# VH-VL binders against 7-cyano-7-deazaguanine synthase (queC), part 8

Target 1, 227 residues: 7-cyano-7-deazaguanine synthase (queC), of Persephonella marina (c0qst3)
Amino acid sequence: MKQSSSIIILVSGGMDSAALLWLAKKEFDKVYAVSFDYGQKHRVELDFAKKLTEEAGVEEHFIAEVPHLKGIKGSALTDRSVEIPSEEYPEGPPVTTVPMRNLNFLSIAASFADIYEIENIGIGVHSVDSPYPDCRAEFVSAAEAAINASSVMVAKKKNRITVYTPFLGMTKTDVLRIGLELGVPYEKTYSCYRGTIPPCGECATCRQRIEAFRSVGLEDPWFKKER

## First folded at step 1 (VH-VL)

Design o14 (framework fv_ofatumumab)
Fold by ESMFold2-Fast, scan of step 1:
Structure o14 (fold): chain C 227 residues (1-227), chain A 123 residues (1-123), chain B 107 residues (1-107)
Amino acid sequence: as target 1 above (227 residues)
Amino acid sequence: EVQLVESGGGLVQPGRSLRLSCAASGFTFDEYAMHWVRQAPGKGLEWVSTISWNSGSKGYADSVKGRFTISRDNAKKSLYLQMNSLRAEDTALYYCAKDRGIAVAGTFYFDLWGQGTTVTVSS
Amino acid sequence: EIVLTQSPATLSLSPGERATLSCRASQSVSDYLAWYQQKPGQAPRLLIYDASNRATGIPARFSGSGSGTDFTLTISSLEPEDFAVYYCQQRSNWPSTFGQGTRLEIK
């Protein structure tokens, strides 16, 4: 019942992690944030992550570098020789897949949790049928078990670290509705995989966010004055 | 069989404590948020408390905040409500309820309910 | 807190008739509204969620409509087992709240 609990949120600068950040500010006493630089083409999202965490008023915002993921071959998100498609193909994992990205991110966040004695790690995964293996409930459960088996804080204090995934099983539209009710400043979120300003409006993530806003009777703030 | 079974209710004096339990079967308990909802005799429904699938998020109605504590044991497939400093207005049938969404902090749509356990607080 | 007001408090109808139950919110809840059925001595049963979506196993005669502040539960042709108390519930704003209920009685 105690609101003296603390959480560290994985903040990308996108819509889902923004909704998570605002929800965490409502439900936890102390909110920390960590964002990741892994050589992604949309690195401009880190600027939006900084603006969001500043507006939310987090205890501290960490930027962690993940250099071994930089230039990873075959992923349109990190491989400069692979263009970001205007659509994702249904066969196999999408070309924007970065192998074990969320596993790397959760392990780094867990290190911060141990150092700052933070009891919860929040990640904005949402669809049960995600095409990314490291966005599913089974993965989250396994990662949480591994984190607790290796935590110095848990061994010393006997208190577990919980991976907080409030949006699992929700659609992107459901997450957007929650964020709108919480007052998330969506004009300060950024989702374009191509990293352009203004956003391209044609990559999978741009089309998904435009559709999500349309499904709630609104125009995406990025396209509101131009569409 | 998919079901929730509450226990631990009874007659208790004001100011005392009581612990409710809810045993789940027939579904993957550790994937769902769980809730306690109560109903006073002849009255309507009142949401009391919620806990996420991994205990990372907990919530309480203002009327019970500071007195009640929700918890769960996923290995035992059980949900608990520790009720301290009980008052006459806590007299109700207490339902254990499953959230419709998986691993969510609160869709607050309750698609599976137990039969309830009665708590009577009187001197 | 959002207050949900249900009307009428009691509705007396005969089997085969159409029932229309109303739920009004003190402020907009968008479409984050559910309907529950409760029979005497039984736990509530989820009928409708997100204003208009039927829950698993719920007969087609039950339908929900509305958005914002005004919502309706419709039972197109009453069966004997439909005479029960019906509650609306919002999940738009914390905390989640229920209406006071509408009792559907046999005439």
Scores: ipSAE 0.000, ipTM 0.429, lowest interface PAE 16.5, mean pLDDT 81

Design u01 (framework fv_ucenprubart)
Fold by ESMFold2-Fast, scan of step 1:
Structure u01 (fold): chain C 227 residues (1-227), chain A 124 residues (1-124), chain B 108 residues (1-108)
Amino acid sequence: as target 1 above (227 residues)
Amino acid sequence: QVQLVQSGAEVKKPGASVKVSCKASGYTFTSSYYMAWVRQAPGQGLEWMGLINPSGGSTWYAQKFQGRVTMTRDTSTSTVYMELSSLRSEDTAVYYCARDSYYYDSSGLPFDYWGQGTLVTVSS
Amino acid sequence: EIVLTQSPDFQSVTPKEKVTITCQASQSIGSSLLWYQQKPDQSPKLLIKYASQSFSGVPSRFSGSGSGTDFTLTINSLEAEDAATYYCHQSSSLPPYTFGGGTKVEIK
């Protein structure tokens, strides 16, 4: 990838997008960020996204609303009648799936990229361990093709927009090792699907991040005490 | 049986580059393990240089070697390479490869097998 | 960068004596600490993983303890074959995976 250029990063406030943001600050001259308000139960994640982007020193942090995703029935992330599971992700799409979430997010990010003439869009998907169809390599490739086919900037400048996915094929532990090397302030990241402070420690995302930290011999900053 | 077999000794002049290989066998090269590189100057301690994930090719380098070291792999031959450029006399050392578990917790098998070492001598 | 300070640098020990080697991290590393034995002209061999867990085939006289910043390798009853340099190693932060400076243990 280009050592110099511009990128807009999809920042959720979680640990994977935080690692991506810090990596982007190292690799690109100008880093922009966009975060999404889609009525998710873990809305407090947006506050952490703001803190992370401020710490990283991005050019601009956009918050985009996705109102049609608010209150969608059947998803544990948006439907209050559906309990957020305490077990790790099973095979197939889990009840936390929001229909076409990453497609909506990439299309919105692409609009910002086109307006601000940004050549790269960064998303922290990793295909290993992902139960979501819109987190896989085939989806990313199709989305990138559609973005390039419809971009005014690309038509004018003849420069391709790249969907930057450096973590495809990596485990969450691989991503954490990269983030630790980059100095990511993990105490400022938030992953809990329940939206509690402190994090619940029981939902799939809490379990995944706790296990990732344990795999490198560390305690998650949310659950450790200083000596 | 797990084996890591490294290439033979090298003698280089200052300013040259050296590429050391490490061929793995006895386990699935592209799953569960990174490959790390560690060097040891004569009579000195161990110094970590970096590691590579053979599955995706991702690399992590110690800051001291950033810009001079490159780690690559060839999945068809189960071989990892470490190339060090702009050699100085201080780079004279035995270079080791060692496998490192993806999971360094109580269930992991970190740095359980090491190559035999490759002596690189940098002299005028 | 996490720095590992290992002590002592050198110890000459009579057979059957107890040997204690310490390793101090500049910041907490949980239990992410390894101990290695290296004999002259040989590659290092893993002794202890995750601060206190013995690797398969390692004699019971070797034990590790500690967490956070203070770690200890103990050889309860030193044997002649234990003459070697011992290293601690942390992998809790990247880069660098930091090694201690080493402790040379001689029999005499």
Scores: ipSAE 0.000, ipTM 0.411, lowest interface PAE 18.0, mean pLDDT 80

Design u02 (framework fv_ucenprubart)
Fold by ESMFold2-Fast, scan of step 1:
Structure u02 (fold): chain C 227 residues (1-227), chain A 123 residues (1-123), chain B 108 residues (1-108)
Amino acid sequence: as target 1 above (227 residues)
Amino acid sequence: QVQLVQSGAEVKKPGASVKVSCKASGYTFTSSYYMHWVRQAPGQGLEWMGLINPSGGSTSYAQKFQGRVTMTRDTSTSTVYMELSSLRSEDTAVYYCAREGLYSSSWDAFDIWGQGTLVTVSS
Amino acid sequence: EIVLTQSPDFQSVTPKEKVTITCQASQSIGSSLHWYQQKPDQSPKLLIKYASQSFSGVPSRFSGSGSGTDFTLTINSLEAEDAATYYCQQSSSYPPYTFGGGTKVEIK
């Protein structure tokens, strides 16, 4: 939204953060990116994050490691003994939940924002009814308040840091429509929780992605008849 | 073809340092979670030394080697390195690099190994 | 650190006999136990991952079982090419990842 402002985008390599990255390139003068290595099963997503940021032409792409999240038992995304489910379980937090993942990510991104004097931090949270507590509006508001209370840049310049969440309250289909209009190269995005190439097509993120494309009258680039 | 190719045998004197290389090919080097280093003294079992994240460069070492081992990588050549300093005769071993599996079904399991590098420490 | 104890240390076996190798962990590791085969002057090769899952290309005569602290690798009908040292490895707690002491299997 602010052409003279700078932003740092949390880029996973998935379709939602790709849409956010392309939107940020349109709306902001300077765009930075940060991606996180936390031992996630879909680590190949980091390779796609690198390709996406190169394609978009960001000022700098940071890779931040979060080693204490590697091997945490109980989360299907980090615990190798826990199978990635092929079915969605709508009750409670999903088995793919990583405790306080977005809190860790936003705090790390805020450090880069403070160092580079960046005024906005972008995160691609989208569902108003998200099963993940750290994807909700209440969390975003609290995190932004904590970031501003602890920022050296804010204290010295009195310029507020904004956590930019343009997709909050949107469906995955709504986000896809925006990304298609912006020209996002979705064939270069990767969402599979299992980390396979080709994507498995059966995990919750693969199914949500396939359904989102179908809802706009398109086939997911990974699952087209001709591949 | 997925392959890990290590540098050749080394002969070192006590107190010296050795740097072993391991070049990856046939897959996206930075998509691997961890590359591990494992050694094996003649006639003995396998001993884990440490790991490196090829993407970010973070490392974790076994306590026994902490302060003597350094693991690094070069993403432009898809190569990991293991440097062991202050060599002692008991450091004589074959040193292996090994990759974790790329898929969730083979994580933490070392699915591909280098051919090994013999390091001999003698006077 | 988690200590893995393998039994037996050495076994000389007639072809076509059943071989059983055990690995005991000093504390519970769930199913985070992997088995490797190492032939003389060769690198180790992954056989079984996560206690019971066969790795690609591994002959069906190799199987793994167990959970918690007690694990078993079974070779149902030993072939000549199975002469090797077998190692278990845990991935439940790191650093360090740890290996068992190894079991050497020789053909009579």
Scores: ipSAE 0.000, ipTM 0.427, lowest interface PAE 18.1, mean pLDDT 81

Design u03 (framework fv_ucenprubart)
Fold by ESMFold2-Fast, scan of step 1:
Structure u03 (fold): chain C 227 residues (1-227), chain A 124 residues (1-124), chain B 108 residues (1-108)
Amino acid sequence: as target 1 above (227 residues)
Amino acid sequence: QVQLVQSGAEVKKPGASVKVSCKASGYTFTSGYYMHWVRQAPGQGLEWMGLINPSGGSTSYAQKFQGRVTMTRDTSTSTVYMELSSLRSEDTAVYYCARGYDILTGEYYGMDVWGQGTLVTVSS
Amino acid sequence: EIVLTQSPDFQSVTPKEKVTITCQASQSIGSYLHWYQQKPDQSPKLLIKYASQSFSGVPSRFSGSGSGTDFTLTINSLEAEDAATYYCHQSYSLPPLTFGGGTKVEIK
């Protein structure tokens, strides 16, 4: 059932990467995790990432700093002067776009994979029509090629590095369904772009996760009615 | 073991609608396997029409069929349905349902189990 | 939409010969390519998933290779029961998923 190889998972603390982490624990013998501090407004998500990786029982959880992305101007996720919108944008890259974010993240994860001789890098990209260019299948394919062309481990004729993207082309509802089957503790996941506790319920990520839970007949744990 | 059984052949007039059923057995219908619909005109290749996730009911359709196709499911009978409206002679084809991979293993859109096919003939 | 082009359209082959079928994608699709076998008046059957992974129960004479834009299905030693049409299929871009035009393999 389980693959004999190791994997390093990009864990944000959000629901998609949590589902990926639980799937990886089922499918791989050794699971590592890396999370990124790039000065994002929802920095509190990293605290949830730490709790999730501890509960999953990963081999090691790395926190990588990405200082050149801190304070990036124009992105609502990093620029304190730009408001996080309370509505979703149906076209083009949204104001929450951080340029080359996933490219930076995959290259950093690839450095860990190369040094620790880990054969797989897992990233929870899921929408084939994502408004973020670095969440699309074309990007993943190109990044994997670049990683293998630059890998010291691969150059020594050892195993290639695979970018593991099991949710590519899926809806957020499909990913949630998988995570529910795997037993993901969604009450321990956090996605709010505003970084508030409780989550704001109004930003794009809050709206998407609330709708995903409703699509499977459940209430989002953060917003369920208490009696 | 795992089996998909489709409804019988249909003969329709241009402008009519057809609804094809596909009954699943031998696995948990709502366990996250997608159900795809693929058609094949006589002597031609395979053409993907769309998919449905039986657990949540979410669907995705090829643009060519958007507005004419509707995919639904009944979880109590482990059955998916594909309804195609405004039929034309070009819609004459064998229509297949096919199960997607076990999504729990990260295998998603490959089709491992296929129904026997339903011939739909549109005569003018 | 991603276009898959198969070559050749048709092959007539003697038993025990090696058969090679190619599939070219109009853009890079990584390893998101699958191969199906369809015999006359039958449903398609999955042979190879994700470019090179054999599906359960598929004879070892079938193998797949390739990545990016160029993919190959090989039948190392053709048996009589292998007479069929073979289709490649991409799962990289949805919607739509797309199939190649097919390669018909006949026994001489």
Scores: ipSAE 0.000, ipTM 0.427, lowest interface PAE 16.8, mean pLDDT 81

Design u04 (framework fv_ucenprubart)
Fold by ESMFold2-Fast, scan of step 1:
Structure u04 (fold): chain C 227 residues (1-227), chain A 125 residues (1-125), chain B 108 residues (1-108)
Amino acid sequence: as target 1 above (227 residues)
Amino acid sequence: QVQLVQSGAEVKKPGASVKVSCKASGYTFTDSYYMHWVRQAPGQGLEWMGLINPSGGYTSYAQKFQGRVTMTRDTSTSTVYMELSSLRSEDTAVYYCARDQYGSGSYFPDYFDYWGQGTLVTVSS
Amino acid sequence: EIVLTQSPDFQSVTPKEKVTITCQASQSIGSSLHWYQQKPDQSPKLLIKYASQSFSGVPSRFSGSGSGTDFTLTINSLEAEDAATYYCHQSSRLPGYTFGGGTKVEIK
């Protein structure tokens, strides 16, 4: 049965956070959403996040600015002078890495959780995100511990905050299967790191998205050709 | 030499449509380049109208022009077209096409490296 | 929409003197700011991309700086051929590209 509790979901506008949002609507009584403006090249993703949260029917959608991450030189996601690669890196953190991105995001989400007395924070990390240090199980566990040690709500009510990561053990294909079953409107999701409309189809996130759809026997709605 | 050559000046009545062309040469038209349209009213600054990707024909228009502007291309002649309908006197302007590189170089598409000579469209009487 | 405010609107400068033009964005745009030169009855020409990167063939006297909301174009030693209107352009929002109002530079 549906949990008698509340959750705040980190919504990027992409496929994985959209699947998480729809799953949260099924599993929790009250669903809030927070999206982040950190100066990313794919800012159009925020418009998709707004449309997705409106369609899902969340209690409130927060847009949080992260000014210290805006205009950071050296990251292809925020530094417009650094090109976004068309090739995936075989090992190590890619040039699209934004330092401590998910740590900043979770800490901001935790402040909303304390204000609104929300006991769960949802983030759509999964196995395909493993090249980024702040997308791994070890990071999630450490962040949850820090949040609980710092929470005014937890100190007063003695109820812990849970970082909800239902997709940690899943492939992107597994997450897509769940989202399709839940009725996620994938034509309203956006993942392109280059921020182009239509999506470029060449960056790592576009390639992962196209491959995920093909693995379930479908065409990505963005790249569907008319017959 | 990269060249963008636009069609000649047009005089139109209010309510008419105008179609301006921009012929590209000196590079592979269907390679990793957007073509943008930017206009400039007499004595005024520059105003962005939209873009087209010649390789796929995909377009993105400024909200102000959505519903009135259509951008198309002909890959056989390396030509981009901008059609503006329901013309008003305030549409009197010089219309420029401008090239923007993206793609295999992986640069974010956002600056205009080469511009056409401009096409004066006068909407009057 | 992101509004770009250029200052000054007009400068009359003695030959060989330094010219400074500023462009202020209504909200942060990182380094997604580009500068163009437009001479009377001519098309604009790219001078500086990504706030500080010179475009090919642009004389070294032109330089750009800034990030976030405050940007500057500098002409270190003004030549007669530099009399023109200069525009800043932001590309941080698609489909919301905007230009500054322009700064006209004339020789004294």
Scores: ipSAE 0.005, ipTM 0.423, lowest interface PAE 15.7, mean pLDDT 81

Design u05 (from u02, 14 letters changed; framework fv_ucenprubart)
Fold by ESMFold2-Fast, scan of step 1:
Structure u05 (fold): chain C 227 residues (1-227), chain A 123 residues (1-123), chain B 108 residues (1-108)
Amino acid sequence: as target 1 above (227 residues)
Amino acid sequence: QVQLVQSGAEVKKPGASVKVSCKASGYTFTSSYYMHWVRQAPGQGLEWMGLIYPSGGSTSYAQKFQGRVTMTRDTSTSTVYMELSSLRSEDTAVYYCARTHEYGDYLSWFDPWGQGTLVTVSS
Amino acid sequence: EIVLTQSPDFQSVTPKEKVTITCQASQSIGTSLHWYQQKPDQSPKLLIKYASQSFSGVPSRFSGSGSGTDFTLTINSLEAEDAATYYCQQYSSYPPLTFGGGTKVEIK
């Protein structure tokens, strides 16, 4: 049964946010989406986010520009002088880390939630021991508290805002199984950090995606043999 | 609608420097776009020199030009500059600016290109 | 550095004939390969993106194919306006971005 409340989903165009979007469409009465342009190398993901939200049939799809994160030095995702690694995520915060990326994203989504009187913000974080500090349960809890302490909607005693993280504590394989059951069009999702079409198959996100599909007995649609 | 307009042709002596400009219009200059410089010697192919990310000012240059090329931008005029120093006769070429990474479309091809600036290095 | 090798360097072709241009990459680049057309005294213009995707407004006689290291641009019926130099370009690795050496197509 669908909830009678509304949600705004952070949609990257990748496989996890696509699963979240499809789940939200099943579980909530009204679904909004927001995607972020922060100058990322894999920003072709934004084109896939637009296509996914069009297919899902969201109420509104917002594109938020985050100019202070564009060209940020030291992150392989935004600093063009830093090469995207061809191996899995290294131990500790990886070179692809964008400082406080999810905090910026949640705060922007919270502004939309406050304006549109949306009760839930959905983010597709899925690992309790993520190498990114802003993908962990402790961060989500702190962000939700800060959002509610700052909300005009909450101050007017209308509705509390909840950060919705249904995949927290799940593996990529668990999330993929859920998405397959929901009918997510994975051929329309994109995860490559290098921003190439087709995906490079060598960066950390490509390797993780290929392995997730292999773990459920499937090939990633991007890397299937020709029909 | 989206246009790149470059400065006019220049004639330089060996050892001099040249600074070519490329003025952008029809889009948000500081959005998720890169500006590249590509040169073409008379009768020769295209050679990539480097790129600048106008929003942050970060640059990346081909090793061949490292130490001789400097790319800058002025956000108030939506203009990118390419300065090449210690000019030699081999630097005689048409110099193009070209944009990549357009938001809302696929994003690693060059479109649009400037009209080109002929730089002639002769003694 | 990824090196792109184009063949042939030059081709003189009768109108309405099929033209085939090849581009070989020194290492696998998936389909991260674009094709450009440059007419005399003009800036290059995109024809085909990502090895096989036609750019908007480009005539249907132009097509691209290939993946990995071997790529082909085909003009299935050459028109007079197609006299130009054609370049492949890779996006798989930078810096540097690299172009093929070019293939000049002239009408007989």
Scores: ipSAE 0.005, ipTM 0.412, lowest interface PAE 15.5, mean pLDDT 80

Design u06 (framework fv_ucenprubart)
Fold by ESMFold2-Fast, scan of step 1:
Structure u06 (fold): chain C 227 residues (1-227), chain A 125 residues (1-125), chain B 108 residues (1-108)
Amino acid sequence: as target 1 above (227 residues)
Amino acid sequence: QVQLVQSGAEVKKPGASVKVSCKASGYSFTSDYYMHWVRQAPGQGLEWMGLINPSGGSTSYAQKFQGRVTMTRDTSTSTVYMELSSLRSEDTAVYYCARDLKGYSGYDFYYMDVWGQGTLVTVSS
Amino acid sequence: EIVLTQSPDFQSVTPKEKVTITCQASQSIGSSLHWYQQKPDQSPKLLIKYASESFSGVPSRFSGSGSGTDFTLTINSLEAEDAATYYCHQSDSLPPYTFGGGTKVEIK
């Protein structure tokens, strides 16, 4: 069950990375976390990432800045002049696309992995039909190859670095079922692209998590009726 | 309970300097919050003066006050200071400290959720 | 710098009546607008953050709306304790943080 190896998890504060973090704590000896500040509208998600990593008891939580992605024009996640859409994911890359976001994130996580001699990098990509090119299996495979070709740790003939993607091919509902079984505190997760408290309930990520909770017969903690 | 407690009222002559203090309690002073200074002249609106990051001590000042204002902190007492030099009668105002949730990069700002009680500084001959 | 223009400057309102205060930004600030209440001889207090989100403990009669350049604070049924000056504030750009000129609300 529990591996005698280490992993660094990309933690956004959202429900998928939270499930991944709890799974990693079950499966690996040492769990590290890295979260990214790229000027996103849902910055409050970073506060939730901090609470989640504190509760999970990680070895160390790194916050990495990605300044060239801050204020990037044309992305609804970083460009304040572009409204976050209320429709579900449309065909093709949506306006919430940040160019090569996960490539930047994986390369930064890989540098931490190389420095700390961590053997695994975990990312919570899930749907095989993701509208984001950098969330697909082909991207993950290519990134892992590039990381291993570039790694000082690997070049010294130590173990290769594996990009750990246990949720590939799963729906958000599948990931939620796993997280519920692991005891993830979903009331401490945040997914809204608009960054509002309470979450807007209208953006693609809000709609996906609301539907995931309904599909398992539960209400999302954020939308539980207060009475 | 989060509190910001400021020093008492002061009367100064033109050309003097004033140093106002703001003591924080009930939260992690050096982690996730900036401290802003905002003043309000009698019967006038709110005017932003600048901010300090209590963690590293880095500051950013409004251009109007650049060269006259200095913001510092003492991490051992969780206190922020705002010193304004070369005082003029137009500097007569209530001076407020207010905390603001800092972004992880230090480039993001939010709302000012907790304010000090204010310090009246009167500049007169 | 982003300029915030509030209107009206002053309102004298009968208790239980609706109060509407507007704040116009010189350029789009998305939803990065916040409203503060300042009672006489007191510090400002946060009421509404990010255009429409009520701050903790704020009575339900206070609401905010708007996005981009046009924002509104509404008090649906004015109470005596609501006599105050109200300020809008933008957090889209720094420096400088900018405040509106304020709207003074008095009870008749």
Scores: ipSAE 0.000, ipTM 0.404, lowest interface PAE 18.7, mean pLDDT 80

